VH-VL binders against q9rc53r339to534. Designs and how they scored, part 1

All scores and structures are predictions.

Target 1, 196 residues: q9rc53r339to534
Amino acid sequence: AQTHEFSNKLNTISGFLQLGKIDEAVDFIQKERKIQQEWIHFFIERVNDPTVSAVLLGKISQAQELGIDVDIDPSSQLLTPLQERQQELLVTMIGNLLENAFDALLASGIENKKIYISFTDMGDDFIFEVEDNGPGIPPQLMESIFEEGFSTKEGTHRGFGLALVKKAVHELGGAIFLEEGELGGACFVLTIPKHE
Unless a header shows other numbers, all headers, positions and changes below count from the first letter of the chain; Kabat numbers aren't used for antibody chains.
F stands for the ipSAE by ESMFold2-Fast; E and O both for that by ESMFold2, at different seeds; each is averaged over both directions (binder to target, target to binder). V2 = 0.75 x the mean of E and O + 0.25 x the DockQ between their complexes.
Where letters were taken out, [cut] stands.

## First folded at step 1 (VH-VL)

Design d13 (framework fv_daratumumab)
Fold by ESMFold2-Fast, scan of step 1:
Structure d13 (fold): chain C 196 residues (1-196), chain A 118 residues (1-118), chain B 107 residues (1-107)
Amino acid sequence: as target 1 above (196 residues)
Amino acid sequence: EVQLLESGGGLVQPGGSLRLSCAVSGFTFSSYAMSWVRQAPGKGLEWVSAISGSGGSTYYADSVKGRFTISRDNSKNTLYLQMNSLRAEDTAVYFCAKGTWLRPFDYWGQGTLVTVSS
Amino acid sequence: EIVLTQSPATLSLSPGERATLSCRASQSVSYYLAWYQQKPGQAPRLLIYDASNRATGIPARFSGSGSGTDFTLTISSLEPEDFAVYYCQQRSYWPLTFGQGTKVEIK
C-alpha cells in the first residue's frame, strides 16, 4: 500500500516535470510536506532527466520518513541525455543502492543515520555514488555481496539488490566499485559509459 | 600511514614534455579518485586534473585540456600526469592529492617543481 | 567558474589574538566550502570541510562557519605554528576553485 502510494506520487511529480510544470511539481511536494522547494529547484537546474529527478526526490522523502539524514554533493549534475535503456537501468540501480543503504542503517542501531549521494556526467562516464555511515562491508564479504541471493539479514529474507545492480551496470558496459568512504560505512560507486 | 610522493619535475623548454608520477601508500588506491593541483611561484592553488578510482573517467581544467593527460596504474599504486606542449605559464609546483569534486583533499603529496623556461 | 574572494589579503596579529578570515563566493556554494592551511615550502593541509566540520587531528581552536556565499574561518587564540597562508575552496561547481589566500603573519 505504501509502495503503491509512493509510486503514484513519483509518477505525478515526474509528469509535472516532463511537462515543464515546475511550480505544480513544487506545490504538489510542499502539500505532501515531504520535500523542500530547494531540492526541487536543485534538481531542475542540475538533472536533465525528469524520471531520475522524481526517483531521487522520492528516495530523499523516504529517507526522511525513516529518520535518515540525506546530503547530496552540490557539484552533482546529470545534464547529458540518457538513452531509454540507460534511464531504466539507472533508475533501478539508484533505487537498489539507496534501499541497501536504508536497510544497513536501520539494522545498525546507529543514532545519527546519514547517507551521502553524488553524481556527475562531467567526463566520459555517468558516475553515481552512495555512501552511508553504517558498519560497512567486511573485506571477506566484498565479493559475496554481489552474488544473487546473498543476505546478512535474519530469517529467509534474501538480498538481490546488489546482484541486480551489478548485472544492470554490466549490461550498460559500466562497473560498480566499493570504495573507502569518509563516513565510515559502505561507499558504492557506479560508472556508466556515455557511449557504449 | 597515508603517504603521497611526487617525482618527475624539472626544467623544460617551452613546447617540451614532462611526465609526473605520484606513488601512494596507506590506503586502497583503486578505491579513490585522485587529483593534480598546481601552484605557480608566489601564487595560489589551481586544480588541474582528476581521475576516477578505476581510471575510466578523467577531467581537466580548460587551461590544460588537450595538452595534459592524467592516468593511473592501480597495480603499482601510482598516479601520472603527462604534460605536453608546455608553456611558461605552466611553471608551478604540482601536487597530487587524494580527492576530487566528491570529497575534500584530505591528503597531499609534497609537490614537485616544474619550470618551463628557455 | 565560481570566484572565491578572501579578505583581508594579509592579517597581522600577535600570538594569543583571535583571527577571523573571510571567504565570499560569487554565487551560492551551499555548505560545500573547505579551508586549507599552507606553510612556506609545504603542501596544503585540510583544516575544515563542508563549512564547519573540523578535519581529523585539527586543534579545537580552528572553527568554520557560514553558508551560501559568506564563510568565516576563526582561530580562537593564535599559536606560533598558526602563522601561515589560508585558502578557501569550493566543490559545489566545476571547475573546483580556490580563493587567492589570506596570509596570517606576526605583527
Scores: ipSAE 0.005, ipTM 0.466, lowest interface PAE 15.0, mean pLDDT 81

Design t01 (framework fv_trastuzumab)
Fold by ESMFold2-Fast, scan of step 1:
Structure t01 (fold): chain C 196 residues (1-196), chain A 118 residues (1-118), chain B 107 residues (1-107)
Amino acid sequence: as target 1 above (196 residues)
Amino acid sequence: EVQLVESGGGLVQPGGSLRLSCAASGFTFSDYYIHWVRQAPGKGLEWVARISPSGGYTRYADSVKGRFTISADTSKNTAYLQMNSLRAEDTAVYYCARLKWGYYFDYWGQGTLVTVSS
Amino acid sequence: DIQMTQSPSSLSASVGDRVTITCRASQDISSYVAWYQQKPGKAPKLLIYAASSLQSGVPSRFSGSRSGTDFTLTISSLQPEDFATYYCQQSYSTPPTFGQGTKVEIK
């Protein structure tokens, strides 16, 4: 199945990155997905956590399969070692924010779907930002989107949703913000302090 | 060999418009962020705008937001800067530069002079 | 925006001199500093990236260093072709910002 194959490929990529086998990871990804080489080199050099790298590369691959253009701010980096709990929750939050952006864009009917990602750890916080060119969040929903059980879609709330992101970031002493972006859609900014 | 060549500069009256072009050759255009950086007479360097490798994501300096638009045509390996509602303080040499991963400008064009004067 | 402050604004030096230019960031920007050389009528040229990495093809007399929020460009033995204006640049945060420049003039 697609999901099983995708998971196995991410595990292989993560394994190469954990072993410091950068060239092997690049070759594997290019052969299987034809991902741009500069993205792979960027993640290997600029993101020290193999699990975070694997998740981001996987989400970029998924976006391309969905016809969504993804760009990453070239100032992005994540070089500070993550504590185990920070890594676990950050991976979950990244997944949820990007899935929400994918869902919004796919539901929007927009022809040119775009996502912009930025992240940094150079200050006192880990900062992660996701911006899309979808319809954005109506003002009347801005408070409600972070409430437990909120959904405008049919289906399950299992492991997805902004309420779970808010809970996770609060457990780390951080915050999530909805900001005005340049692309006209939603712009979510996540901050996690390096030390509690 | 890597080259970036700017064109489209000239003399324009306040309130007027100009479109600058940045023609790229010697590298895969769609692999790099392309930036515009300007330099007013006797002053330092000021970042103006950038466009992503996909051509879909743009950022602007606060001083030009709402007046300038950056775009790219990957079939022509060319980036553009559309400048509207020009002011005297926009007078500068405008450089096109590519951003290398690691966040520095490794190649710059020769620049094109824009003079806004009545 | 992050402010980059260069000193001095200008200096006069002779061939063979050791020249030092300093750039101070308004906040911690790690090592995300590049240095550029600009000669009259020409585009800037990259010398140093990541605070201390020498760009390929740039003479070894150029070096960069970091101490906290202070960044230094050093020319160990000034040559005639080194008379130019030098700029630092931060890439820690968007927008990228440049120092105001240091003009290195002939004594």
Scores: ipSAE 0.006, ipTM 0.479, lowest interface PAE 13.2, mean pLDDT 81

Design t03 (framework fv_trastuzumab)
Fold by ESMFold2-Fast, scan of step 1:
Formats: sequence, C-alpha cells, structure tokens
Structure t03 (fold): chain C 196 residues (1-196), chain A 119 residues (1-119), chain B 107 residues (1-107)
Amino acid sequence: as target 1 above (196 residues)
Amino acid sequence: EVQLVESGGGLVQPGGSLRLSCAASGFTVSSNYIHWVRQAPGKGLEWVARIYSGGGSTRYADSVKGRFTISADTSKNTAYLQMNSLRAEDTAVYYCARVKYGSSYFDYWGQGTLVTVSS
Amino acid sequence: DIQMTQSPSSLSASVGDRVTITCRASQSISTYVAWYQQKPGKAPKLLIYSASSLQSGVPSRFSGSRSGTDFTLTISSLQPEDFATYYCQQYYSTPPTFGQGTKVEIK
C-alpha cells in the first residue's frame, strides 16, 4: 500500500473529527477505504475519542490492503476522555506499534498474517495492546529494540519507531512492556495513567 | 539488591480463604510484572497469576479463575494473592516472581510460602 | 497451551561429569525458553534465558542451546552444588508452561 496517500487520507479524517464533522468523517471513511459497517458501529459504541477512532479505522484499512487480518477484542473500550497531550501521544504510539507489527509480518513471509488489538480503560490506566503472530522479538534484541536508530532491516526509514513509543509513553508517566501473548508473536502493552 | 519475601501461608480447610503477600525490595513493583507460581509437594511448577501494578492488568490460570484475585499496593511495594474457595488441589508452596520491564522470564523468586488445604 | 516435554525425568551423575538435559516444545517458540535450577527446600533460580543467554552470576559451566523446537541445558563439569532439579520454561505465549523437571542425583 501507499503510505503517503494513506497518511493524507487519515489527516483528512482526523480533520473532520477535530471540527466535529462526524458524519463527514464516516462518509469519507466508507467511500475511500471500503471499511466495513461493523467496524464503524464498533468504534461509535466503544471509543469516545474521534481521533483515536480515526487512527484505528485507518490502520485496519491499511492492514487489509497489506493482506493482514486484524481482530479487536470485542470487550475493548476507551470511554474515558483523553487529555490533549495524552491523545496526541497515544495516536502516535498506536500508529508506530501497528506499523511495527505490519513490518514484522510482511518480512516474515507467513501465509496467515494476524494482528490482535485490545484496549481498556477499566482500571487506573489506559491500556493498549498489540499482538502479532509473527516470529516475535529475538531475545538478543529485546534490550535494543527501543534504542534510537535501531533496525533489523536492510535499508530502513523506521529506525526510531519503538524508541519514539518509549519516549512518548514515559512522557505520560506510563510504560511499555513486551509480554507473553496468545498468538505466538510479539505482544506490546502500553499503560498510560488516567491522572498524572 | 532485588528481594521478594512471601508471607501468609498456612493450614486452611477446604472452602476457606487465605491471602498471600509478596513484599518487594530493591525495585519498584509498579515498574515490573509480579507473578505467582506454585508447586505441589513433590511436583513441578505451575503458573497461577500475574499483575502489572498501577493499571489493574491481570491474568490468571484457568484452574484459579473466579477463585483467586491478584492485587498490589504500590505504597507498600507489595503484591497480594487473595485465594477463595480453596480446594485440596491448591495445596502447594506459592512463590512470587518478578518479570522485569521488557522481558517475560522470571529473573528473581521469593523463598515461597506453604499453603496446605486439608480437612 | 504449549506443552514442554523434558527428558530424562532423572539421572545419576558423578562430580566432573558432563550432564545434558533436553526439552521439547509442542510448537515453534523461537528462542523463548528459560532454564531454572531448584535445590530441595529452595526457590527456583534462573540459569539461562532466551535459550542460550547465561544469567549474570551463573557459572560458565552452564550453557543452553536450541535446535528447532528442541532445547538443551548442558553442565560441562558437574560440581557438588549442582545436584538439583532443573526445569525448562517457555515464555512465548500465555500461559507460561514448564517442563516436568529433571532431577540430577549423586551416583
């Protein structure tokens, strides 16, 4: 898929949502990316932040273009209002974690590429989890994946993705963890305090 | 130096309850995962539950779901395992163990506390 | 759940012997295997993580290796303090699962 075109469309969607033009944002999404009605309904019911909804819908559409199956835990919710800086950094972190999963799956060559997303705000934190069924993170690299400029790929433009996520989450007083998951690949968990 | 100290084990009748404590020193509980792993007398290791303190992120083994609750008190740097509706097969030494930031293996373990469930 | 099958269940060895313990995963788990040592009445102690990485402070006579879904713990020259039970553990997926253990006994 074309990352530049996609980013421009995502910016348009975000713009509509920031201006309170929800109907226009929904129409744009349906027309441009053929996102299924089921996803739109899910986000209307489960996610109160329009910008977060736009980013997730955009990433689901991008995954479909890349031949990656995305499933979101049906119990997921994000209903607590986000502070302006929390929203800005969360959408950046979501984008980078999903792009990292896309890159890992595309490089893996596996036939049945899957990403599982879960998010909750039921406790004291906003929690966002991304899991893939790729080869996982080699143990030798677990220390270095969050360093600026790190990459395992030949000729890369993504050397700062996970380092940016680590910096962003720590700015919010939260944490990022690489934990055990159910799909057999990498599982990243973000935790962001609801109150500083 | 990293230390984990368990307490709260003892003898209890089937259907009873017990609360185990895991006091941590040399690191901050809220920056790490704390797990409970048990070992029945003469048997191997079985994972029970884990928590990331601060966010309420918890997971449980199927054998204890609905009966056990893991929690933490960050002000005391201590994790807890509340065990309800205890059964004879819950008899074991219960260890708490740390999983450090960014990893999934148990790098430090407490000394363990024995829970005996018998009539 | 991923099953970890450990062999042998027990072995008898003398000080100075080379000891090898194996562990097989029921599916591909990359290098996400740890090995623990447990002495009677004591908590387990981490020896190896990531299949072959030696934990700080663990003697160099301990080593780990991987071949596909087969994992091996080797003690190159058994010492008196090494008589213990050893467990492998996968941390590739939840729940974490352990092998059934290998007891290394004095001959």
Scores: ipSAE 0.005, ipTM 0.472, lowest interface PAE 12.5, mean pLDDT 81

Design t06 (framework fv_trastuzumab)
Fold by ESMFold2-Fast, scan of step 1:
Structure t06 (fold): chain C 196 residues (1-196), chain A 120 residues (1-120), chain B 107 residues (1-107)
Amino acid sequence: as target 1 above (196 residues)
Amino acid sequence: EVQLVESGGGLVQPGGSLRLSCAASGFTFSDYAIHWVRQAPGKGLEWVARISPSGGSTRYADSVKGRFTISADTSKNTAYLQMNSLRAEDTAVYYCARAYSRWLGTFDYWGQGTLVTVSS
Amino acid sequence: DIQMTQSPSSLSASVGDRVTITCRASQSVSSYVAWYQQKPGKAPKLLIYAASSLQSGVPSRFSGSRSGTDFTLTISSLQPEDFATYYCQQYNSYPYTFGQGTKVEIK
């Protein structure tokens, strides 16, 4: 039951959004005990897209349940209207990048697990960044991690998430980058052009 | 209009100190990392230092570690480079540049530069 | 430190020429390479980021490409305003490093 609780919450949010009941989706999120009121207020002011807000809030809730500390850069914003396809692919990419960070941190065994998120639309691109304090990615593997079916050298899980992100971002004319972050782990940066 | 304006350059003797300022306008200062890049007369570009958008993280080139300190005052939209124990080889035009997003190293806007001359 | 080596150090060209400048990284920098144009007495101007992405407002005659650790900047049809010095830069790892520059001069 516990393993399906989060999925059921997301399905409820998705259902409200699909029916055009945006206010009901927001109300449902606000009643979620694990999502702090300050997060809801931030997203109301800084993110104009209800679907993107719902996905990010859901992922923050999931991280809290997993014992992962999530911080969002307070300067972050996503105020430029997203086209339908940009929105669909952006929520898919956000989901996959955060799941990747969760998996890396949980496998690392470190005590103080952290994710830092920042996003902006101030320039010509939508930019979305996810940084973790995990073990990072060796330079020789930085390109192969985006291949379909790639898994860690020691892992048994087959990864499709990063390959899906690369495919999605390229469909939008954007790019994905992997850098060494300030926290010592992996830092993934997505860039998506605002205009076609 | 995005603008970065450097000031504080000048002539200084070896072992002396200077503080450079980089005044920012036309954008949200705290959304950007600020970098210092220098160029010796007739030479190429050399990265010197970076401060993160929050001001909480700094990075330095090995040639300036322990001598230079980068800082920022968000209330004044200004970044600083405190240069101590200056050497003749520090003679250069010093540029400040912003980087869009915390870790993306693209310098989309630069100041016009301020000349630092260390005579020996 | 990652060394960025540009070739050639200088070249002479005429308006309308195709110009290519190469930059080689001493180790993997993925696609985290930018190209800048600098005119005498002026600050550098960003042309290309992420090896091949054209900066907004930069003419389409400029393009970048990557092959492993080799990066190229191409100007498809040189214009009078393109005579300048060009620098590559890696931003994969600290310290960030620049190539030594390539001066494009009038023939």
Scores: ipSAE 0.006, ipTM 0.495, lowest interface PAE 9.4, mean pLDDT 81

Design t09 (framework fv_trastuzumab)
Fold by ESMFold2-Fast, scan of step 1:
Structure t09 (fold): chain C 196 residues (1-196), chain A 122 residues (1-122), chain B 107 residues (1-107)
Amino acid sequence: as target 1 above (196 residues)
Amino acid sequence: EVQLVESGGGLVQPGGSLRLSCAASGFTFSDTYIHWVRQAPGKGLEWVARISPYGGSTRYADSVKGRFTISADTSKNTAYLQMNSLRAEDTAVYYCARDLRYGSGSYLFDYWGQGTLVTVSS
Amino acid sequence: DIQMTQSPSSLSASVGDRVTITCRASQSISKYVAWYQQKPGKAPKLLIYAASSLQSGVPSRFSGSRSGTDFTLTISSLQPEDFATYYCQQSYSTPWTFGQGTKVEIK
């Protein structure tokens, strides 16, 4: 239910941005109780794609509603223009990585739930990183987590978003990596070539 | 057993061309990034080029952009570096290296070939 | 480009010594630093990745650590086979860049 509500809000924001109605998108975002002006300022300065900004702001709002603390590396930036297909697939990948982190943290029972986000367009690649302080991914599940229809035995995990990420990153000639996180949980890193 | 074997190095005159090969065995190279890294005599390491899994995209260092082309032949499990308009400063040992696309420990050049020497001299 | 500044350029040590090599990134790169060992006439070998993760087959006397943009490779008790040149590399963004190298020489 929570995800349906925020999907509808994200669709509204994306709709305004697609129609060039930036002021209406900003007004809608500012009226959300849990989206702070400092986040809006950060994304306006650091992300040169309104749709990506809208998705990230919506996910931060969703995280706050779920009791999850989100930090973004202050050096993060996405200033290089995205091609239409890169934008579409990057939005899909960001959404699915963050939703998987939310699900893992909510299932974990951890008191202080935390997500760390970092992104950069330095060099020739777009790089996007999502790290959580959840239980991480067992080595034996590493391959299977990217299979379509994968789910954990626990009923709270959805499990199919990572298959979409793998498909999207393959189409863009990029890669997805699962690392051991500094926060003690999973760390997913996406690399996407800027130019095909 | 994972192996990368370079070949194709040699002596070439400035302005000439040379094609290096990197033959992979013990793994499917199309599942990985393949990089070329060079080292001038007595100097440090310099990244040159990479090709993404399934050959979807290529990237080059600014020093070789427009002159070098990286490619792959999936049927032969072999990556190539076509070097055109060679200069004296391209003289180096050229290594190919594997970088895993999926899995923990990504962004590591976990296996390197033995290298092949390219000498550009008149 | 992200610049990796490695120090010292060379050091002399004896078997059994603790050796420390430092590498500084010109900007934030999270944990994405790898360390390589290169012996004369040989290809580099991966020792450490993601700042502190030990590559399989590498002796436990090698360790890596991170403090902000400063990265350190430590050899707790130098062995004869450890006399080599060591390189750090940022694996955060293309173009991937290496430090200048540190030659560990016998005293």
Scores: ipSAE 0.006, ipTM 0.502, lowest interface PAE 10.9, mean pLDDT 80

